# Ledger of designs, part 15: VH-VL binders against UPF0305 protein MTH_811

Target 1, 155 residues: UPF0305 protein MTH_811, of Methanothermobacter thermautotrophicus (o26902)
Amino acid sequence: MKGSDALIMALRNMAATLGVYDLMEVRVFLERSCRFVQERYRAIYVDAYMSMVVDSVLDLKAGFSGTPEMDDARYSLRDALKRLDEINAPTIVGLTVLYRTYVKGEPLHPPGTPFPGGFEVEKKDGVHYCPVKDKQSDNPEALCDICIARQSPLP
Key: E = the ipSAE of ESMFold2; O = the ipSAE of ESMFold2 at other seeds; V2 = 0.75 times the mean of E and O plus 0.25 times the DockQ between their complexes.

## First folded at step 3 (VH-VL; framework fv_cemiplimab)

Design s48
Fold by ESMFold2-Fast, scan of step 3:
Structure s48 (fold): chain C 155 residues (1-155), chain A 125 residues (1-125), chain B 107 residues (1-107)
Amino acid sequence: as target 1 above (155 residues)
Amino acid sequence: EVQLLESGGVLVQPGGSLRLSCAASGFTFSSYAMTWVRQAPGKGLEWVSGISGSGGRTYFADSVKGRFTISRDNSKNTLYLQMNSLKGEDTAVYYCAKEPRDYVRGSYSYTFDYWGQGTLVTVSS
Amino acid sequence: DIQMTQSPSSLSASVGDSITITCRASQSISTYLNWYQQKPGKAPNLLIYAASSLQSGVPSRFSGSGSGTDFTLTIRTLQPEDFATYYCQQSYSTPLTFGPGTVVDFR
């Protein structure tokens, strides 16, 4: 079995055991990680992330069999696993990060996710851009470093 | 069809212990989170405990934390609630309930779609 | 913990009436709110999930609305089988919490 096949199998097996309580746990984790962020931004971030988490879990529960994209991320897979362990990330968060970054090649916030100042996550010329990646650089629990998206340029 | 059947409710003295069981059938038990909810006679509903499909994650109300333990035997399709250091306030009908099977992408239902008939626990001297 | 309150605690109604029950959360819970119906001697039955989504098999006279901290359950053209106790329940985070219930009695 190829490495990508092994990863998808592991993620599907993990997703099969996840349910409503695990989803509630990830909301608590996200609220905690965003506790120092302004209320308006925090609400947008948490809601967008939860939608993405739910979609990722449901995709895997449905037996995802697509072709992995596995684009280069800032972190290697091993570094990403170390980072998730360092922040004590819930199982669902780890599954979501690994699935989107290393299987789908998509950012943790999907394109079109709104952020402060009228900015949003967008894809241009094959590259995903996020307006708040650098704003989270001093948050020890942020997962932006292992997201494929790059910081949006100033207008 | 989905069936949940609680058992084990009896009269026990304060400070005693009791284990409740919930026998499940009609669905792939290990794939669903399970829940215990109780109701004191003539009172409202109170969430007690929850457990993930694998049994690896458990959740408790503060009123029972440290005294109650939730567990499951997926090979027997059975959910358990071990109750220790029982108090008069624990007198209630105990229901088991399951998370829903059906949900659509992006719209996960955070609810309980099937409940058992309940088993009465009375804690009194 | 998120505290849930309901009003009224009880109400008396006649068949054919339209009734409204309210539920409040001590903090914002988005739309993570469920409504259950319980008849004497029976287990609760799910009526509405995600604040406004009607459970399969539940009559269309039941409807839910609200977001954040304030929610309502409406029963239009009340039927004899609707005399029961109704509970709201937040599913935003653990510990899960229920409202104290609203008893709907025959007038």
Scores: ipSAE 0.408, ipTM 0.735, lowest interface PAE 2.3, mean pLDDT 80

Design s49
Fold by ESMFold2-Fast, scan of step 3:
Structure s49 (fold): chain C 155 residues (1-155), chain A 126 residues (1-126), chain B 107 residues (1-107)
Amino acid sequence: as target 1 above (155 residues)
Amino acid sequence: EVQLLESGGVLVQPGGSLRLSCAASGFTFSSYAMTWVRQAPGKGLEWVSGISGSGGRTYFADSVKGRFTISRDNSKNTLYLQMNSLKGEDTAVYYCAKEPRDWVSGSYRYTEFDYWGQGTLVTVSS
Amino acid sequence: DIQMTQSPSSLSASVGDSITITCRASQSISTYLNWYQQKPGKAPNLLIYAASSLQSGVPSRFSGSGSGTDFTLTIRTLQPEDFATYYCQQSYSTPLTFGPGTVVDFR
């Protein structure tokens, strides 16, 4: 797919320009979006997300060679870009969301990401499940709608 | 070897303007974020401003917001600090500094500065 | 803004001594804390990043510890070249902030 190739190239070019201050922007964004979560859970969640962001940037700089999975997101790429703009997402967050959702076909939070209550993102039979996706339907800043993961069957 | 060389520090009157330069060599300049840190005579270190490798993202301390602009020319391996509406409290040695990591070889989880220039003295006085 | 404080503001030590410098943040900064050494008339040098990671080329007599709000820099078996000013710096959020410095002198 030519469009997908163009997306990968754009993301790789964007990743090449990112620095340590962009990582600080991610942490500030996550602390704000998780402000009502207890500190101990918030710290674990933020660390897991930061690691995923770093890994995504490094993957792009190393040259991702897979075939993009453009089909499994609720939002079209255009709608995803609009959503990221609406919540004032940092450029690096937008890069990570687009890379995981539209290039890798993986959830915004990798399997094993912990959430309050002892729940985690799981992969079962090729499908990613998130324990809090439906609970985030009332959060105007949530990015769950552009995440490939489905709601876990266990509440 | 990595080298950073600041220049432009002079005596300037309050309300004046000055542009500082930092010439970089020994590393792929466009791949690293750069920072300006200042130190008033006999005082401690104060972070002033930071810029991403591409120059597309800039950051400032509250004390200089609206007065200072950070920029870079990657074709010339040079970092700049444009200082406007200078005040007496801007009197300091200004250091440029680089981040130590390449995203390809390591993690950028932490911001730190591994190489610093020798500094250039800016004096704001009537 | 995150405020950083250091204790003591100055200390006198002899070659061979072990010394500790404390740094406190006004709010939790996890492990986003760096330590720098500055000798008179010279630019600062990075000693420790991420609270406890020793920078390449820095002698092993330097060590850092701590997380959250309280951090320490320890110098074991102080050498003549270690008489300098030491600064902590938080990298948790902008604006980046430094501690006021600790002067380590002899006598």
Scores: ipSAE 0.358, ipTM 0.699, lowest interface PAE 2.6, mean pLDDT 80

Design s50
Fold by ESMFold2-Fast, scan of step 3:
Formats: sequence, structure tokens, C-alpha cells
Structure s50 (fold): chain C 155 residues (1-155), chain A 126 residues (1-126), chain B 107 residues (1-107)
Amino acid sequence: as target 1 above (155 residues)
Amino acid sequence: EVQLLESGGVLVQPGGSLRLSCAASGFTFSSYAMTWVRQAPGKGLEWVSGISGSGGRTYFADSVKGRFTISRDNSKNTLYLQMNSLKGEDTAVYYCAKSPRDYVWGSYRYTEFDYWGQGTLVTVSS
Amino acid sequence: DIQMTQSPSSLSASVGDSITITCRASQSISTYLNWYQQKPGKAPNLLIYAASSLQSGVPSRFSGSGSGTDFTLTIRTLQPEDFATYYCQQSYSTPLTFGPGTVVDFR
């Protein structure tokens, strides 16, 4: 079996076991990771991410077919796994990161995710842009290096 | 009509083992997380354990971790609590309770227990 | 673990009174708080979830409020069936924890 097929099978098997207590752990992890964010934006941000997590798990439970986009990811799968281990990411966070990055080819923060100042993740001409990707380079818990989104450019 | 019926509570010696059962009906059992909550005589409520709808993930309070195991048989709509190395402080009425549906939008926000069984008394004494 | 406390531990009231019970968490739990009622010899029943959302079938005289660390359960115009023990419970993180309970007894 190819590595990509093995990855899909592993993600689907993991998704089948997860439940509401795992979602609670992800929420706690996210709230802790963005504790520096203003309360108004923190709630919206966490809700957007949790919605994405739920959608990812449901997609995996329902099944997935097609070719994973592993070659287009910034990190190799090995490096991504090492990064998730380094930050002690909850299992379900790792699952959603791997699914969105290596299977769907979608950013970790979906389009429309708001950030302070009225900025949001946007898709233009087939490319995903995040307004804070470069700003997060000094955040040890950030997963931006794994994400396919690019820093929003100047005009 | 949602119904939860606990059984198995008896007098048991310290160090003994006991398995509690909770028979569920009136809802799609495998779609919901389940929990055990206990109450010592004259005392308050204490969360003991939780399990995902599939049974693949389990959670425990530190006071019972390593001694108790939670499991479910979705084909029989039954929840179990296996209690080993019982201590006097485990004496309590044990309730099973229905948790929110797994993966419904918003279920991660509030782990509320909307239906409870009648409880089954476990007494650990010599 | 998140520790929950309730105040008062007990109170005496008459039918028709309005009463308030307070619940405090040892750290911020946003609105991840539920309230339960337990009558002698019976299992608890859910009254309020998400700090302020009334459970279906629960009388409107019950209301909840609060956010962060301080929460309140209010019962307006107490009825005979309201004499019971009330518990708050945080749902922010595991292990899930309950307050010690508040006994509402008749005068």
C-alpha cells in the first residue's frame, strides 16, 4: 500500500474513535494557544476552528476518495509529525492538520476566519492567504509552517 | 421515551471487584457519549468516567484511574463500569447519564447530562 | 482540576420567595456551566446549560447568568416542588467537576 493510502486509512481509523470529550480537549488547547487574543476575537476564532475540526472528522468518518496532495505541502509528512509532537498537540488536532494539509490541500484556518483588525483568511485565484502567517513565526505553538496558506501580500 | 436503567450495585469487600450495567433505550445509543456520575451517601455529585459513542475513547477522574474501566456494547445498547480494587471511599450511588451527541455542531461547547438513570448503590465495607 | 464552590451551602425559604444561588469556578470557564436539581431519593435533572440556556420542559421561573468565574441560579416565586438540592457543574475541561450543592429547604 502507498504511503498516501496508509495515511488516509490511519486518519479514518482514528476519526472513527473520537467523540465529544476529544472535541473538549481541542477547544481547551485552542483557547490556551490564543490566550493573548482579545476575548471577542478569541471566541470567534475558536468557534471557526472547532467548526473546521468537526467537518474534518465527519468527512473522514463518511469516507474519502481521491489522491492526497502530499507533494504540495510545505512540510514533509515526517516533519509535520515531528512538529505536532514538539508542541504536544492533542490527537484530534494532529488528525485535522494532517487531513487538511495532506489530503484536502486546504488551510488550517478556513476562508473567512477572522483575526484582530478586521482581517481574515481569503482565497484568491486558487491560492489561500492568511494575514498573520508571518507574524506567527515567533509563536512556539503555531502550526503556520505546516499550513498551505501564504502570507497576504501588499497590493 | 429515553430510559436508562442501572444494575449491579451490591455490598462488596474492600479490594473486591464489581461490574455495573446501564441499559439504554429510546435513542440512537451509538451516537451519544455516555457517563458515570456517583454520589456518596449524604454527599455531592462526582463525575467518574466518560466514553465516546463508538467506545474508542475513554476518560476518567483521577480518583478511579487505573482501577475502573468504562466500556459499551452498542449492539446491546448497554454501558458498563468495571470496578476493581474497590475502596471504602467508592461507596456511592452510581448513575449513568446521557451526554451530548458526538459531532453535532456545538456539542463541544457544553457537556450537559440531559437524562439520568435511577442509580444503583455500591457499598464497599467489611 | 477546576474546583467549584457554591454559596450558600443551604438556605431556608417560603413558597413565593425568590432565591439566588451562586457558583464560583477556580479559573475562568467562559459559559461552560450547567445547573442541576436533585430531589431526595431521585436522580439529578438538568435545569440550565451554557450558563443561561433553559432546558426544554423546565419552568421559566428558573434562570441562570454569569460568565468567567462567577455564576448565578435564580428561582423566582418558589413553588413547593422547588425544595431540593441544586448543583452547578463545569463543562470546560476534564475531569468534569460539580459544586458541593446548595440545599433549599422550607421554613
Scores: ipSAE 0.440, ipTM 0.761, lowest interface PAE 2.4, mean pLDDT 81

Design s51 (from c02 with heavy chain F101L Y102R D103F F104L W105E S106W G107S; at its last look DockQ between E and O 0.77; V2 from the best seeds 0.00; counts 0 for: pae O 5.4 > 2)
Fold by ESMFold2 at other seeds, look of step 4:
Structure s51 (fold): chain C 155 residues (1-155), chain A 124 residues (1-124), chain B 107 residues (1-107)
Amino acid sequence: as target 1 above (155 residues)
Amino acid sequence: EVQLLESGGVLVQPGGSLRLSCAASGFTFSSYAMTWVRQAPGKGLEWVSGISGSGGRTYFADSVKGRFTISRDNSKNTLYLQMNSLKGEDTAVYYCAKEGLRFLEWSYSTFDYWGQGTLVTVSS
Amino acid sequence: DIQMTQSPSSLSASVGDSITITCRASQSISTYLNWYQQKPGKAPNLLIYAASSLQSGVPSRFSGSGSGTDFTLTIRTLQPEDFATYYCQQSYSTPLTFGPGTVVDFR
C-alpha cells in the first residue's frame, strides 16, 4: 500500500466522526487566527475557510477516487504534522490541511479568495500563487510554510 | 428509521448517582455527535452535555460540570450519561438526541432525532 | 453563555390564523438557529434549521427568518395539529442554549 493510500484512508476515518461540535471548534479557532486580518475582510476569510473545511469533509465521506497530488520532499507529512502540533490545531483543521496539501494538491486558501488590493490566489500552468505567502512569515499561527502555493509576483 | 431509546431513569435520593443509557439504531452511530437534553416537569428544554462521534471530545452545561460524565461505546451503539452528586434541580425527563449533518448547503441541524426520554426524579 | 429569549411567552389563536414567534440571542449567532415543536408528553421535533431551512417532512406553512440576533418563526394558516410549544435553540457555540418556549393554544 502506498504512503498516500494510507493517508487517504486515515483522513476518511477521521472525517467519518466529524460533526457539529467539531465545526464549532474550527470557527472559534479561525476567529482567533483572523484577529490580525482587517475587520472588513475577517468574515469573508472565516466563511471561505469554513466552506473549504466542509468541502474537504464531504469529499472524504464520499470517497476519493483520483490520484493524490503529492509534490516533493520539502512538503513532508512529518513536517506538516509537527507544524499542526505546534499551533495546537483542531483535528478538523489538521484534516483539511493534510487533505488539501497532499491529496488535492491545493493551496490552503482556495483560488479566487479575495485579498486587499484586489489580489487573489491564482493557478497558472499548474502552479498556485498566493499573494500573502511571504507576508505571513511572522504570523505564528499561519501555515504558509507548508502550503504548496508560491508567492505571487509583485505587481 | 432512526431510533433512540433512553433507559435508566428512576427515583434517586439527593447525593446519589445514576447512569442513563441511550440505545441507537438505524444510522452509523460513530459518524454523529450525540447530545443529552433535559426538561424539568412543566419547564423548558436545557442542553446538558454533548460528545463527538469518536467520543474524544465532550461538552457540558455549567450546571452539571464536574458532576456528570458523558461517554459512548461505538461498538454497542450506546450513549451514556453518568450523573453523580444528584440534586433536586436535576429532576427532569432526559432526552438523547442525534445531530443532523447538512454540510452540502453550508448548514447543519444540531438535534434532528430525539428519543422519547427517561424520567429522573431526585427526591428524599 | 448566549442567552435566548422568546416572545410572546404564550398566545391563543384559532385555526386558520397566521402567527409569528420571535427569538432573540444575546449576541450574534449568524444563522445558527433552530426551531423545534413539542407537544405534551412527546419529544421535540425539529422544524427549521439554519434559521430558515425547512426540515424534511415539515409543512410549508412553517417558515423561519432572521440572522444575527433576531429570528422569527411564522406559521401560516394554523392547523389543529400546530397547537404546541415552540423553542428556538442556538447552535453557534457551547453551551448550547434554548429559548424559554412559546406556548400556542387554541382559543
Scores: ipSAE 0.158, ipTM 0.659, lowest interface PAE 5.4, mean pLDDT 80
Fold by ESMFold2-Fast, scan of step 3:
Structure s51 (fold): chain C 155 residues (1-155), chain A 124 residues (1-124), chain B 107 residues (1-107)
Amino acid sequence: as target 1 above (155 residues)
Amino acid sequence: EVQLLESGGVLVQPGGSLRLSCAASGFTFSSYAMTWVRQAPGKGLEWVSGISGSGGRTYFADSVKGRFTISRDNSKNTLYLQMNSLKGEDTAVYYCAKEGLRFLEWSYSTFDYWGQGTLVTVSS
Amino acid sequence: DIQMTQSPSSLSASVGDSITITCRASQSISTYLNWYQQKPGKAPNLLIYAASSLQSGVPSRFSGSGSGTDFTLTIRTLQPEDFATYYCQQSYSTPLTFGPGTVVDFR
């Protein structure tokens, strides 16, 4: 079995155990990690993140049958697991990060996710761009290092 | 058809221990998170504890932390609440409930089905 | 912990009335709010989830609205079987918390 096949099986088994309390842990995690984000944008960010988490978990519960995309992650799987452990990421957050980065090759925030200033995550010429990736370098709980998205070019 | 049946509620002395059971049927028990909610006579609803489908993660209200333990036996489709160091304020009808079956219910962390409840009385 | 309050604590109404119950959260909970109905001697029944989504099998005369901290449950054209206690409940984070309840009595 390919490594990606083994990972998909492990993630599917993990997703089967995830429920309503795990979703609540994501919201607590986001409140902690986004505590310094302005209130207006925090609500938008949290809603977008929760939608992404729900979509990822349900996709895995339904028995993901697509073909894995090529990942463009900065971190190896081993390093990503170490990073998730360092920030005490909830199991559901870890699953979502690993699934999107190493299985789907998609950013943690899907294209069209809104950010302050009217900027959005976008895909251009086969590359995913995030407007705030570099702005999060000082946030110890940000998972941007594991995300495949690159910093958007400045206007 | 989903069914939840609580049992084990009896009169217990303060400081005593009691284990409640919730027998589940009509759904794949191991795939659903479960909760215990209680209601003191003539009062409102109070969340007590929750458990993940696998049993690996547990959650408690501050009023019961360190005294109550939630567990499940997925091979028997049964949820348990072990209550230790019982106090008069623990007197209540105890309900078990399961997490939502449908996409939206689950996504919004909702509990869709509840048992009939079992009465625990803590009195000398 | 997120504290929930309800208004009014009790309400007297007649069959055919339209009634509104208000629920407030001590902090923003987006739309992670449920409404339950409880009849004397019975277990609670889920009426509304996600602030405004009607539970399967619940009559369309029940509706919910609101987001953030302020929420309402409306019962249009009250029926005899609607005399009960209604609880709001936040599902945003643990510990899960319920409002104190609103008793809807015969007038």
Scores: ipSAE 0.616, ipTM 0.851, lowest interface PAE 1.3, mean pLDDT 84
Fold by ESMFold2, look of step 4:
Structure s51 (fold): chain C 155 residues (1-155), chain A 124 residues (1-124), chain B 107 residues (1-107)
Amino acid sequence: as target 1 above (155 residues)
Amino acid sequence: EVQLLESGGVLVQPGGSLRLSCAASGFTFSSYAMTWVRQAPGKGLEWVSGISGSGGRTYFADSVKGRFTISRDNSKNTLYLQMNSLKGEDTAVYYCAKEGLRFLEWSYSTFDYWGQGTLVTVSS
Amino acid sequence: DIQMTQSPSSLSASVGDSITITCRASQSISTYLNWYQQKPGKAPNLLIYAASSLQSGVPSRFSGSGSGTDFTLTIRTLQPEDFATYYCQQSYSTPLTFGPGTVVDFR
């Protein structure tokens, strides 16, 4: 089977045993990871990411049909696995990152996610843009460095 | 028909050890987290420990952390609780419970099916 | 750890009455709150999850409400089978914790 097919099967196997204890741990991890976000936005981002995590797990448990994006050179699978290990990411966070990055080709924040100043994640000509990617470069628990989105251009 | 059957509860001396089992049937065991809850005679419910479907993540109440371990054998559909350094306060009926999933956008740690319990008595 | 309290600790009621049980968490738990019913000598049964969602097979006379720290279980038109002990339980974070219980006795 192709590399993307092997990844999808591995992700399905991982998702098959995930449940509410895993989701609880993810919420705690996300709250810690967002501790430097402005207070009024923390709940918004945690809730958005939790929704994305739940959707990813349910989609994998039900089976997935889509267009895998495994071969993007910007986002080496080895680099993603190393980064996830460095931050001691929960298994379900790792599953979500790998699924969205290499199977769906989607950013870790959905298009339309609100940010201070009225900016949003956008998709233009097949490329996702995130208004805060560069601003997170110094956050040791941020995953922006392995997110497929690029920094939004200057206004 | 979901069924959970605990076993292994007996009289044990303080400082002793005991392993409880919970035999599961009627559902895909490995797909669900499992939990132990105890109830001392005449008292309320106390969550003791939980384990993920794979067995890779485990969780404990502070009162038992370091003394109890939880495990599962998914090939035998069986959940275990190993209890060491037992104290009088560990005297209780021990229930195993199955998590409820697959219904709401935000799944919660619920206990939708319970066994009938097994009594552990810690006494000299 | 998140401490849970319940009020009242016990109450007496008659068939046909409506009753309310309250549960309070020591910190916000959003809607991660479950309610269980337990009869003597039996295992608990899940009634309500996510603060207000009825478990399958639970009669509509049971309802739950609340978010944050304050939660309510309401039982309308009590039936003979509703005389039991009721527990709230937070599922916000480990260690999971139960309230001390509310005994609902026949008057």
Scores: ipSAE 0.205, ipTM 0.670, lowest interface PAE 4.8, mean pLDDT 80
ESMFold2 (binder alone), look of step 4: mean pLDDT 92; pTM 0.941

Design s52
Fold by ESMFold2-Fast, scan of step 3:
Structure s52 (fold): chain C 155 residues (1-155), chain A 122 residues (1-122), chain B 107 residues (1-107)
Amino acid sequence: as target 1 above (155 residues)
Amino acid sequence: EVQLLESGGVLVQPGGSLRLSCAASGFTFSSYAMTWVRQAPGKGLEWVSGISGSGGRTYFADSVKGRFTISRDNSKNTLYLQMNSLKGEDTAVYYCAKEYYGSGSYSTFDYWGQGTLVTVSS
Amino acid sequence: DIQMTQSPSSLSASVGDSITITCRASQSISTYLNWYQQKPGKAPNLLIYAASSLQSGVPSRFSGSGSGTDFTLTIRTLQPEDFATYYCQQSYSTPLTFGPGTVVDFR
């Protein structure tokens, strides 16, 4: 069995019993993580992230699977699992992170997600760019270090 | 065909106990959170309790905390509501409901049973 | 707890009318709002979820709108089968709460 196939099976098993009450816990976690962001942007950000979480859970419940595991030394599965354990991430957050990063090869924030200052996540020439990745380096609840997106380049 | 069948509603005296059952069919029971909602005669809907698909997490309205217990048997596709220390105010039709998933949106309840009437009276 | 209110508590309308029911939350619930229809002696039926998303099988004359604290349900060209009680419900946080209901009567 290939590593990506085993991961997909594990994620599908985890998603099988997740539902509305688990999703309420994720919203609380996201709002806590963004508590110092201006309310206008925080609401848009949380809503965008929740939409992505719901889509990820639904994909897994339907039995659909994404792309093969990404073989990127910077984003090893071992390091991701360690990071999720360190911050006591809710199960559904961990599932979403692992599914997007290692199965789909997509960033934790979809392209077009707005941030304060008029910046947003962009995809260019097959690479995802995030405007705030480096700015979150000292936030212990941020999962940017296991996201495939790269910091947006200098002007 | 998704089907939910409640049973157990009867006349019971104040202070008594009663267990309601909800038999589910037509979907993968363990994959969905389940909920109990009640409606007193001539009144509106009141959420009573909820349970995760695994049964590992339970939730209750303040009016029933400490008196009611929600549980499920995924091997039998059955949801339960154990009601203790019943009061006249618990008189209602009790519905069980299955959660629904909408793409990109929060879950809600798409299918409800027919309801079972619980009457608490002396 | 999040308190839900509905306006009006009841209304009378004729077939072919367009009607609007309003729902208000005591605090912001984003778009985590659902609308249900209930006919006498029957269980509720889901009409709209996520404030504006029409449930499969529900006629297009039903529509929902709003975000934050203020929400509306609109039925454009009222049909005989639409005379019922309508409830809004928030799914933002536990305990889940319903509005008190709006009775839509034919006279």
Scores: ipSAE 0.513, ipTM 0.783, lowest interface PAE 1.6, mean pLDDT 81

Design s53
Fold by ESMFold2-Fast, scan of step 3:
Structure s53 (fold): chain C 155 residues (1-155), chain A 122 residues (1-122), chain B 107 residues (1-107)
Amino acid sequence: as target 1 above (155 residues)
Amino acid sequence: EVQLLESGGVLVQPGGSLRLSCAASGFTFSSYAMTWVRQAPGKGLEWVSGISGSGGRTYFADSVKGRFTISRDNSKNTLYLQMNSLKGEDTAVYYCAKEGWFGELYSTFDYWGQGTLVTVSS
Amino acid sequence: DIQMTQSPSSLSASVGDSITITCRASQSISTYLNWYQQKPGKAPNLLIYAASSLQSGVPSRFSGSGSGTDFTLTIRTLQPEDFATYYCQQSYSTPLTFGPGTVVDFR
């Protein structure tokens, strides 16, 4: 079994038992992580993140069998697991981060996620860009270092 | 067809212990979070406890923290509520409930058992 | 903890009436609100989820609306089987909390 196949199998096994209480743990995690976000945008950000988490879990529950896109991973899987443990990430958040980064090759904020000033995560020439990645470099709870997205030229 | 059947409710003395069971059928038990909700005679609904599909994460109302534990045996399709240090205010019908399909974002309890009555009295 | 309140605590109505029950959350819960119906001696049954989505098999005379902190349940043309207690419940975060209930009685 390839390493990526083993990872997908492990993530699918985790996803099989995730439910309502795990989703509520995401809100607790986001309230902790988004305390610095302007209140005007916090609700929109939280809703976008929740939708991403739900979509990731549903995809894995359906038995994802696509081709992994792991080339853009910044961290090794081992280092990502260590980072998630250090911040006490809920199981469902860890699953979502690992799935999007190491299986899908997608950013933690999907394209179109709104930010103050009309900025958003965008995909251009095969690369994902995030407007706030560098603004979060000093936040110990932020997972931007694991995310495949690069800092937008704008901010 | 989804079925939930509670059992174990009896008369117990204050300070006593009791374990409730909820037998589940008609769905893949380990794929769904389970919940205990109680209702004191003539009163409203009160959430008591919840457990993840794996059994690895548990949640409790402040009124029962430290006294109640929730657990599940996925090989037997059975949910449990261990109740210790019982008080008069724990007198209630205890319902087990199944979470709704995960694809619906809004965390409903779509199926409930018929309930089992626990009476705490001397 | 999120506190839920309901208004009125009870109401009397006749078959054919339209009634509205209000539910309020102590903080914003978006649309993470469910409505349950409970008949005497029976377990609750789910009527509405996500504030406004009708559960399969529930008659269309039931409707829900609202977001944030203020929510309503409306029963358009009350039928005999609708005399029951109605509870709202937030599914935004733990601990899960129910409103105190609204009793709908025969006038």
Scores: ipSAE 0.586, ipTM 0.796, lowest interface PAE 1.3, mean pLDDT 83

